# Designs tried in a protein design chat: VH-VL binders against UPF0735 ACT domain-containing protein LBUL_1260. Part 14

Target 1, 144 residues: UPF0735 ACT domain-containing protein LBUL_1260, of Lactobacillus delbrueckii subsp. bulgaricus (q049t6)
Amino acid sequence: MADYFYVHKKILPDYLEKVLEAREMLDSREAATVTEATERVGISRNTYYRYKDYVFRAKDPARGQQAVLSLLLADLPGALSAVLTCVTDHRASVLTISQAIPLASHASVLMSLDLAGLKGDINTLLADLKSLPFVKNLQLAGLE
Short names: E, the ipSAE of ESMFold2; O, the ipSAE of OpenDDE; V2, 0.75 times the mean of E and O plus 0.25 times the DockQ between their complexes.

## First folded at step 3 (VH-VL)

Design r22 (from ro2b with heavy chain E50Y; framework fv_rolinsatamab; at its last look DockQ between E and O 0.02; V2 from the best seeds 0.00; counts 0 for: pae O 14.8 > 2, grease 19 > 18.9, SAP .508 > .496, off the site)
Fold by ESMFold2-Fast, scan of step 3:
Structure r22 (fold): chain C 144 residues (1-144), chain A 121 residues (1-121), chain B 107 residues (1-107)
Amino acid sequence: as target 1 above (144 residues)
Amino acid sequence: EVQLVQSGAEVKKPGSSVKVSCKASGGTFSSYAMHWVRQAPGQGLEWIGYIIPIFGTANYNQKFKDRATLTVDKSTSTAYMELSSLRSEDTAVYYCARGGYFYGTYYFDYWGQGTLVTVSS
Amino acid sequence: DIQMTQSPSSVSASVGDRVTITCKASQGISSWVAWYQQKPGKSPKLLIYAASSLQSGVPSRFSDSGSGTDFTLTISSLQPEDFATYFCQQYYSYPLTFGGGTKVEIK
């Protein structure tokens, strides 16, 4: 946080948003090479390399990202499977999962996720997970 | 490789209790839920409940909750189903079957051979 | 409770026939349905689970389709060993429930 500040794009040079667009094309494979991506958005390769590590969208991870989620799952068939499917549908990967002894009607679950491939932003993933009827008390316990 | 072997047939009087055993082999006992399902002669399948051996926790179909008791003996890899206050309509083949709780699955990949329980006077 | 309704209750078929069995849930169950085969005097055997996943060792002539409330099991080319009773099962919510069964018998 110390080296980054939240700034409205109006006061920034136009090419910074184009750097983000070029990077997004490369990540989605809409462009196969840096040359192709930079030509499409109208910036030089030099501009791309100079700024690509210093500009991010507000919701994008700065340096790869991992999330730790804590949640309660109802004691319901298919519950954990649906959670895993929701995570993978958003192109996140499950790194670890641990489950406490189930008490009464639900079990405590702790999951660590790799967000490197995440489609969209983490808030959309969290909203979709919270929408599952058997998920309770979902919290983002850690974010790197 | 994976096998579930159940105890032999039982003939019981109305009002008595029956306890059926299910011995697991092939390294499946602790990690998977053990379910119990019954089938009356010529009829469909009816789910009774499950137990998770590693935790000793059980969950029951509400219909059987006041009469069924599911237990395990981890040292012998054996699950038990006890059904009390037997009635003629409890005459059925009782199966144990393996499911997977931690993977969120409650379909049954391996079944015991079944135990016929006959309730008659 | 979720009620699973199978149709038909029985079907007479010949070797080589395509056999279709339908299962209807009383409410939406997504794709959380499994199919079992049971021969007289034997325990049920898992055929298909979780969105058309074929159990190891089950022939490719068995397939399923459907989502939500309407599900179908298809046997593309009936073999002599396929004469049996078939059951669907939902594993969406408790209590776990089964269809009434469909007996596939020799014509």
Scores: ipSAE 0.005, ipTM 0.497, lowest interface PAE 12.4, mean pLDDT 80
Fold by OpenDDE, look of step 4:
Structure r22 (fold): chain C 144 residues (1-144), chain A 121 residues (1-121), chain B 107 residues (1-107)
Amino acid sequence: as target 1 above (144 residues)
Amino acid sequence: EVQLVQSGAEVKKPGSSVKVSCKASGGTFSSYAMHWVRQAPGQGLEWIGYIIPIFGTANYNQKFKDRATLTVDKSTSTAYMELSSLRSEDTAVYYCARGGYFYGTYYFDYWGQGTLVTVSS
Amino acid sequence: DIQMTQSPSSVSASVGDRVTITCKASQGISSWVAWYQQKPGKSPKLLIYAASSLQSGVPSRFSDSGSGTDFTLTISSLQPEDFATYFCQQYYSYPLTFGGGTKVEIK
């Protein structure tokens, strides 16, 4: 039996996240002492020491660090460029890209993205990509 | 500021039921559990149970599990405690209190003003 | 169930006095104890939680100590507004249970 499980922050008291923030301040040396860190985030030292070893950042399953996209693009000038621009606008980066030989005026593209710097969530990125006129189909093939 | 406002005093006959309401304001209703605690005249505090508004799930003190029913209306941020088969020993001030619902947070930082329930023939 | 035995049931004290209230758990509960203040006709008020964490607005003259089975609430210098009944509460496990209370009365 695991001692840990994932829960959404909205069902937890806010001081847990504040403990995490205080710890992060200390780890980054933004705060020099526990007293300074706890005062900044608005919790007691005792609260910090009680919970500091039990709270951790977790990766959002809906916001993985890497994504694999399968796209069907119209075989038109600028189609792929538009996709890349959209990805960049969301502060994601392309890791790999492969394009199949166009067939029936369409090209299949498989693209892997680094989402470490993603602004927003993956759903927003996907929505924007789907809205591009040259994108005829888009599927999230993988998220991790 | 978080406030819990309870319904008014009740006078009930033995065998009847009472339903007390607790309206929360000034905070996040779904981020905490609503606990119920009663206090008989001149006595200590007795925990009845809690409900998690976001899930609608409740846990009860075994002493009350067959007679107490906790519910919530999330749309109005109101919690309810119904106690059936009332007895004279159920005469007490009943409190709603905000608290946690996971290990380590089962303390009560905000309380309702209390509702006196008097059970008499 | 975990029983919380609180003592004394009442204490007479004067303004400026040091007041100590004890609570003994029937089993080890680490530091999962909260303390409340209740005045006549009012609901309990949280004083201390989470291992000596003072609730916002609670004067520093209130403190607690203890771990395991024996816990203590201390009022370093009793003030006029501190005359009330105090309760301990364990939140180690369900069902949650309270001490019997200690009434701090004016001498």
Scores: ipSAE 0.000, ipTM 0.569, lowest interface PAE 14.8, mean pLDDT 89
Fold by ESMFold2, look of step 4:
Structure r22 (fold): chain C 144 residues (1-144), chain A 121 residues (1-121), chain B 107 residues (1-107)
Amino acid sequence: as target 1 above (144 residues)
Amino acid sequence: EVQLVQSGAEVKKPGSSVKVSCKASGGTFSSYAMHWVRQAPGQGLEWIGYIIPIFGTANYNQKFKDRATLTVDKSTSTAYMELSSLRSEDTAVYYCARGGYFYGTYYFDYWGQGTLVTVSS
Amino acid sequence: DIQMTQSPSSVSASVGDRVTITCKASQGISSWVAWYQQKPGKSPKLLIYAASSLQSGVPSRFSDSGSGTDFTLTISSLQPEDFATYFCQQYYSYPLTFGGGTKVEIK
């Protein structure tokens, strides 16, 4: 997929924020049509369609970002503790853990993480988790 | 890079105790398991146990549980293995080896240089 | 305790030979085996861990295979620096246990 940057809106052309405002009016049904939304914010339909798929509003930093991971965990002493330590050393927080009853010395684990304080990116955390010898079938089941 | 430097060779009499040190540098000490493994002359490797410095909690091979004591000094990043009631069959090279994050990675990517402990009259 | 039975105990070989070392676990241990090289007077050195992961700096002539109970370390073309003793280790359950070792000697 496309690479994105975070850029302060002060250095962007005014019409890009108006594209966002028009899209928000359509999403909230405050405007019924693109023509109506673009007229209200003061841009052309051409400008809206040109940029609508490339500019997005950043999420509110005060709201948490959450990941859901699924994995198989070997039934070895300290396995879960090592996973939790890896997560906290990346400065993510464990919100919930759900573990199925172990079958054949492995257990399915589903865990929710708060990523608000994450150092680096999620892929670095996933790589370190995959490097643990007792972790198998690690999947990112959700990211919000 | 992690380095593990052990104390020097020791000669001990039967019935006494030995305390081997292992100073870690070049990495995080508190959150990695420190394992101890010994090797008798011409023999294979035998796992003694591990300690997690941040908790001070040790897990021992049952064979050594009554005689081995694993400790840490977090302020100096040093782990210790004490073996009491020494016998001639305890003559071996004793290694510290770093395990993985807390209890994970139970294979050893960094080893100390080894400390020869000789038990003789 | 899980016993790791390693064979052969020694092998004489020439530079360029293929060398195969086996370990058998007394019960299923999935893929939780590591392999070490040890030269006289030196500490063991990790070669391979978890699911045939080659440790950094280890030549590609080292490989392993196996799962369950039977595991093999292969040196595809023996080099002068490979004359050493090799150990397998299981890390499936406590106590951690090692194979008895295989000494690879020059012929």
Scores: ipSAE 0.005, ipTM 0.497, lowest interface PAE 14.1, mean pLDDT 81
ESMFold2 (binder alone), look of step 4: mean pLDDT 89; pTM 0.927

Design r23 (from ro2b with light chain W32Y Y91A Y92N Y94F; framework fv_rolinsatamab)
Fold by ESMFold2-Fast, scan of step 3:
Structure r23 (fold): chain C 144 residues (1-144), chain A 121 residues (1-121), chain B 107 residues (1-107)
Amino acid sequence: as target 1 above (144 residues)
Amino acid sequence: EVQLVQSGAEVKKPGSSVKVSCKASGGTFSSYAMHWVRQAPGQGLEWIGEIIPIFGTANYNQKFKDRATLTVDKSTSTAYMELSSLRSEDTAVYYCARGGYFYGTYYFDYWGQGTLVTVSS
Amino acid sequence: DIQMTQSPSSVSASVGDRVTITCKASQGISSYVAWYQQKPGKSPKLLIYAASSLQSGVPSRFSDSGSGTDFTLTISSLQPEDFATYFCQQANSFPLTFGGGTKVEIK
């Protein structure tokens, strides 16, 4: 995400989540007007319009040209191969990979990915990588 | 799109065993864990175990470890759950579900349609 | 084993209502909770996993919150297709365990 970052909602003002709720009511046609939606969630129309284009649920984060991933990989045959297969199945390319000496059955891995060809969104790629049984502590360390 | 297709319903006698299959298509079979979860009629969900095809290893809920055997055939992208020494309490719908380790989380993104196993004398 | 206590067991609601379902873990599970929707005769469907990650294709009216032991699933504007049973699941440690379920039924 060029101008976005992941922040736990607990440290955000509560009206930002209310903006999302009002937008959801409008999208679902539960509320017919902005006035109705904002009154129901307890924010002003001004607050809604001010923030509605800048706050989103973590469903489709913007993808940059490159991503840096940090993860712990089980020190087992085929583990790295499966990670690489998952990356290429999503049409991302591995630019660099750095693997530390294994510590307590897992190796620290840092991967740089080219996302120019990425199929789908980066959240889907991250979810699929995290779901691999030999991958732990996967984090998006950088997105450009 | 990933699909998990399970074998058909089974009726078994107490003390026998049952083997349920789960054929995966549309995704990378070996890269994900396959889990088995059951649901007795009108009851909640109960986790039986997981098998990790790439390593050939299985982890079990201790409640089932002496009776359940999870296996895979990677050439046919099929997972199997065999449950022995069946009791009437084992009557349930058995699901296979795809999942993996995610920051210490195990979640099931795709599910089979379920296989009803009825145990009666 | 970590016990997941879900409440209420059932709730009657109308289309457009805000529905809140709660789930309490017997031990701390950080943010490692998932939520599933199950319709009669169908398999469960993943809605949300770990720290409010909404599964692809799931409508934005579904959201969750919580950390540690207390978790909440919220449906901000109930739709006809949302009448179903909902389950929470802890993913912190084996054995994986589920809540007892909450049936959301038409009022």
Scores: ipSAE 0.000, ipTM 0.486, lowest interface PAE 16.9, mean pLDDT 81

Design r26 (from ro2b with light chain G28D S31T Y91A Y94F L96Y; framework fv_rolinsatamab; at its last look DockQ between E and O 0.12; V2 from the best seeds 0.00; counts 0 for: pae E 18.2 > 2, off the site)
Fold by ESMFold2, look of step 4:
Structure r26 (fold): chain C 144 residues (1-144), chain A 121 residues (1-121), chain B 107 residues (1-107)
Amino acid sequence: as target 1 above (144 residues)
Amino acid sequence: EVQLVQSGAEVKKPGSSVKVSCKASGGTFSSYAMHWVRQAPGQGLEWIGEIIPIFGTANYNQKFKDRATLTVDKSTSTAYMELSSLRSEDTAVYYCARGGYFYGTYYFDYWGQGTLVTVSS
Amino acid sequence: DIQMTQSPSSVSASVGDRVTITCKASQDISTWVAWYQQKPGKSPKLLIYAASSLQSGVPSRFSDSGSGTDFTLTISSLQPEDFATYFCQQAYSFPYTFGGGTKVEIK
């Protein structure tokens, strides 16, 4: 649980921001290859691949659409991972997650999502989440 | 001045494990990658893996992934390399080395003195 | 894995000779190469990094060249203290790999 923290970038090594810059160049096609992007920002390809999946820019809270989901999650191995996979397949980002200790074979889960990159609409995401057999009582508790 | 001091030579039997330590002094320990490299007698250098103490994450050469474990103790500024299921071909000098990611190249600027591990039949 | 093919495996040379050592990468690695010197019984020492950055305290008789797949270390005038084994290393991709080494012996 709690795989990510928010930290101010001043306490992080300088190269983590360079990894973000290289990824942004690739996403925008300002650079065509990892080699080109990493050369432009001054890091190696190995640095990029080491960190590219672990570091992200925090979203401006005044930008983008956010949602709060409430659900009951079955106490089974891989249940939370499947929920997170479904969320990322729809290109939404988990901002926060809170999970109670399981009681009666289910745990209460609250998630805050960043929907800025959402593929399709929120109802498609909710339908796919509801289709998971280990998810119960899924509710959209808030939508900004 | 950064110094890396390794544990002493080991003689091991096949099938056992060895744990080599590398104590760092004279620099920042937590924010630099610590690498492990080995050299069999009369042979070249082979990279085993790396660990970054501040993250506690390790990356392994796939050749060693099932047998090698890299750890750190930040309170003593010490890195460890454990190699299990030892075979005679694991006989080598094992080095710790600092460097890499923080400078835009993956060069190894500071090396430990090496630890000879001998695996006898 | 990226293979670094280093040649020659050994060379015998006299003081004052020009010595060249080559490394060939199995794929384009841009300029991500480092060179190390290792004297008998000692750990390796970084010599040159990032294609032409000479490590502090390294004599100017050492130089390198190359990009892409072909890299060369040159000792312009061999000195007795240059008796050692030299290794190239690619820093482009995991796993980091080294050349097989070139033993330079003073004839």
Scores: ipSAE 0.000, ipTM 0.478, lowest interface PAE 18.2, mean pLDDT 81
Fold by ESMFold2-Fast, scan of step 3:
Structure r26 (fold): chain C 144 residues (1-144), chain A 121 residues (1-121), chain B 107 residues (1-107)
Amino acid sequence: as target 1 above (144 residues)
Amino acid sequence: EVQLVQSGAEVKKPGSSVKVSCKASGGTFSSYAMHWVRQAPGQGLEWIGEIIPIFGTANYNQKFKDRATLTVDKSTSTAYMELSSLRSEDTAVYYCARGGYFYGTYYFDYWGQGTLVTVSS
Amino acid sequence: DIQMTQSPSSVSASVGDRVTITCKASQDISTWVAWYQQKPGKSPKLLIYAASSLQSGVPSRFSDSGSGTDFTLTISSLQPEDFATYFCQQAYSFPYTFGGGTKVEIK
């Protein structure tokens, strides 16, 4: 949608994720009232009502979605192999791979991924990729 | 269909170098990594290294790092493996094999016919 | 380096027999194992890769199982053309390593 952007939650106020958590508790009937849900997650009722219709979680791949990742790879044996193994262990497929801008100690890499088969959500894949010892500055450059 | 055709058998003296070629046809050369694997008589398969044409980057098995050089000529769809400082223990059949860099695959789906390199005085 | 230990080193079998070959990785390689067939004087041929994906043209009598460190290749009903040496390979990390091979011979 034109009015919505995919934005990393680290640049957002933490209460926005708490709004999502409170809504989820209400939708699952884990909390019976807005007061109960908001008290449990530590936000005001006013905060909940202000943002509840404008914040949504990233969607799991339901239809053949694609992502473009940008990252820096150490110039070491197995670095690229580790990245590609991590991608396919999450059941995503690498469609293309290209080198963007070379940096002194790391190769700059762009990868496009097919997320149709993805296990879990893309944030889990991104977290696992970021945990690899040879990967730096991994970011989601584009998401369909 | 994809075919990998290697250069012919070589007989080399100890201390010399050998350069084996592998010409690819029937596929998109730059879209796949090219690997080199050897098999000494009576022994198993041993991975030497890979070259990734799209990046111009080669990765080596540490055992061969100081002696092996992998290159490609994209205009002729040909990969090369040069091995220097040859010893009798380097006598083996050397294979090129295609790995995948699209679709996240690293299995050797197509192999060359092999090149016998004999190191003897 | 990840060591791939393959057993048995050889097996004698008759046409129609069920043949099982095992491969053990020295560390967790998830499902990143491939199986190859090699006939005398020929290059290896890819049989199975990436969690039981059969290579195009490979008969359905070939199957594999396993994850983590323990992997198995099974030939459900051995045919004359199946007498060959079989190798497993880990694709998890560099250097890529192969099992020692299992020679399937006529009994």
Scores: ipSAE 0.000, ipTM 0.481, lowest interface PAE 17.7, mean pLDDT 79
Fold by OpenDDE, look of step 4:
Structure r26 (fold): chain C 144 residues (1-144), chain A 121 residues (1-121), chain B 107 residues (1-107)
Amino acid sequence: as target 1 above (144 residues)
Amino acid sequence: EVQLVQSGAEVKKPGSSVKVSCKASGGTFSSYAMHWVRQAPGQGLEWIGEIIPIFGTANYNQKFKDRATLTVDKSTSTAYMELSSLRSEDTAVYYCARGGYFYGTYYFDYWGQGTLVTVSS
Amino acid sequence: DIQMTQSPSSVSASVGDRVTITCKASQDISTWVAWYQQKPGKSPKLLIYAASSLQSGVPSRFSDSGSGTDFTLTISSLQPEDFATYFCQQAYSFPYTFGGGTKVEIK
């Protein structure tokens, strides 16, 4: 017998999502302790411990566990760093990165990401990456 | 068996400070938080704060935040509670009590024998 | 702060009696409540935690019920060794707070 079913979160108490947020903060090391995480999201530690093993993000069927991005970056100091920072801010992990020799003041970058811990959806990450001034082009080359 | 042994009774003047010790034995000191609770004569229980030895972090009741300092010595499995600027209303039995912090068991399963602190001019 | 209003403040009972102590929280604390027994000159002793978990060594005549704001400790058949003061405690959020206590006295 299945132990899980889908419900819309609007009919659930707010603290369940906050438990999830606290756990994500801890997993990403954004918060160092349970006390810090729970204080920041506004729940008790006991609430966190009660529910932390029972709350999960719904899987997006359109979101894979890994993504391959093809980027064209301006050949400027900090360009790649800004991209990596953006990826990290979305709690995605860089698995591989390759940068071609710069040509005509641009550098081609191929990057594979682990999306297991992604905050939000892949489209949000892509949108933010595209908004970076150093990013001249961005393509999703693969999603699995 | 887990035991918490506290230091002896104290008699203090108003304005002075007191430091009470609580030595733990029979368990893993770093696996639990140490709480401090006081009880004025004939009164109820009042939570002062907790310290988490493994992290070195403490949480205080706002009522005591400016006067109470919780510390631990992990090498001796001893917790300390210092209360400054003592007043007559601080006269109470002070308890250390073990609580959990890893497993959501924020209850006090073991208590020290208590330390009477008397504040009088 | 969360207030724990405990009632009655005292109760006179006889051996064998059913004793009921109530604790009301000022807000919803789910089941994060504990009950303690304290005898004169002694430290409090944990009886029940997390609403229905008996501490090791605690007799089965002790039980609790409730969730949200209203909690009850019950002694099904009072024994001579049960004459003491009982306290409830909320462990929902800082600062942890206790009820005012209920003294169970011999009638």
Scores: ipSAE 0.022, ipTM 0.612, lowest interface PAE 5.3, mean pLDDT 89
ESMFold2 (binder alone), look of step 4: mean pLDDT 88; pTM 0.921

Design r27 (from ro2b, 28 letters changed; framework fv_modakafusp)
Fold by ESMFold2-Fast, scan of step 3:
Structure r27 (fold): chain C 144 residues (1-144), chain A 121 residues (1-121), chain B 107 residues (1-107)
Amino acid sequence: as target 1 above (144 residues)
Amino acid sequence: EVQLVQSGAEVKKPGATVKISCKVSGGTFSSYAMNWVQQAPGKGLEWMGWIIPIFGTADVAEKFQGRVTITADTSTDTAYMELSSLRSEDTAVYYCARGGYFYGTYYFDYWGQGTTVTVSS
Amino acid sequence: DIQMTQSPSSLSASVGDRVTITCKASQGISSWVDWYQQKPGKAPKLLIYAASSLQSGVPSRFSGSGSGTDFTFTISSLQPEDIATYYCQQYYSYPLTFGGGTKVEIK
């Protein structure tokens, strides 16, 4: 009910962004009625009313610097928590995290980070992550 | 009761190799990190490295790289530390320690009794 | 490497005194610090884990506090059996590092 995820719009149904556009037209007085706004963006009034209270603009991670890290993490208590704490201690924000089921003792982890708040540079963060005892094969898979 | 029992004292000549064992009984071995710590006479504690037996992976502190090898035998619940090219400065007590819960609860919950290694001519 | 600076290197106190030992990390380590007691000729013993948690079977006069870079270990009422050297240790990143130790003696 109150849970929100920060996800890229390309994986969402296109009508969700159109709900936001229609609401913004109404708020800015660019459209006078719900019917006008929804017709202009190409959704039904029913779609607008169904989703209008559950979709909001969030900071677009593509506008800020992003990093995608891949690593193998030992399947030990606290290992993932240690990695996440290291990231947040450097004031980077975790956008997404995907962890595979551990196979033979290690789990593949992919993390997408928002670096807008990062203290220092990415190389300092990577060095600190590589220093954690349970992190293997850490690499920067993408940097925007 | 969990207990770590180490092999006995060793006296070695400079240039020799020493191998110390640490046997775990009364508790889990394979899924814990087994650590080695050096303490020179009258000095503090210095971490040497670790192995997680179930993963078969070990890391050694930079100061000891090239001279220390840490291994484990899960069939006998025993960890080993081998130190080569011994110098007088390696005279110390060597401890094994079990790392139970990383980053959340505690790191070294049980310690071996220590093994004295003396390097002299 | 994360340097753990422990202070003082030694102290003498009377039975019943409050003893405080400080440990400073060269960078933020959250709460990932443990405290160990080592009596002469013996292996170290875990007293406090995760900065402030008391290990099972350890007397309640021992306590820890702090986060980030500054950590404190306290013995609220020193007993004769507390004569030992005390070490802090970080497990935030490898290599794992210990403080230089604080030797506690009774006057």
Scores: ipSAE 0.000, ipTM 0.492, lowest interface PAE 13.9, mean pLDDT 81

Design r29 (from ro2b, 62 letters changed; framework fv_iluzanebart)
Fold by ESMFold2-Fast, scan of step 3:
Structure r29 (fold): chain C 144 residues (1-144), chain A 121 residues (1-121), chain B 107 residues (1-107)
Amino acid sequence: as target 1 above (144 residues)
Amino acid sequence: EVQLVQSGAEVKKPGESLKISCKGSGGTFSSYAIGWVRQMPGKGLEWMGIIIPIFGTARYSPSFQGQVTISADKSISTAYLQWSSLKASDTAMYFCARGGYFYGTYYFDYWGQGTLVTVSS
Amino acid sequence: EIVMTQSPATLSVSPGERATLSCRASQSVSSWLAWFQQKPGQAPRLLIYGASTRATGIPARFSGSGSGTEFTLTISSLQPEDFAVYYCQQYYSYPLTFGQGTKVDIK
């Protein structure tokens, strides 16, 4: 939070908003290449690359990553709560969670996480989750 | 009024087992993380591990994984630190301390008075 | 693991003078840093958390600053009761780690 200021766009140089527009064109496939997008908004490729990782719209999904985790969870009291505690310990937010009916000793769990507030990195979170004795077959099924 | 009260000093021989306790009073003991910290004579603080009693699963520092067992009994608001076989190098003051509300990665705000463990032949 | 290094190992200052203690992390811990005071024969006492927030009951002469890898604990107008060892702790990620401590001696 210390690295970013929340500032009204009217006091910022116009090219910063152009960087966001070029990125939006690429994300929506209105432009196929960085060259095409930057030419259409009127900035250089160097300007785009210089600023693209430092300018975001409020609540822009590109500001943070999202992860989808798949795992088998032991059918034991407190097992899911421990997984959720591990996730929140790392300041990741749970967006969705689905748990299948347990078969034998384990239930299939799929959860999607918002990593915008992540403390540390995702590899540390995954290592901590894998260390829980009731978690099996933990997989990073998707990462944006 | 949160308070952590630890068991009394122990004098043991190498190879003996030991279990020391940390009893919480006030608040929602089972929902807060309880950590264990070692301080060897004349040395600094070393984090050993942490447990959230309501979950019952402990996390350990790599240096202490397999060396000790951390457990808790939420029905009596007590956390435990246990050795199956003590070594002379286990001689130290052991503190328990309260961490976060469902967060293990948190600062320790309330501390027990410490339990001195002396291991000598 | 994140290694916390404190300096100096010992600090001797006159009563009433300012004491400045440093804590460095081997990698960024953002603001997830706490400071503790430990007097001989006692358990540690929380002074500062979140790098700069003073804990309840802690005198105003104690202040913390810094973020990322470089942190400072400042004791303005040092008092005789401030004789103690001071530790920093990062709680950014597991394993939780403490610095080796700075001993403050009043002379």
Scores: ipSAE 0.005, ipTM 0.548, lowest interface PAE 10.9, mean pLDDT 84

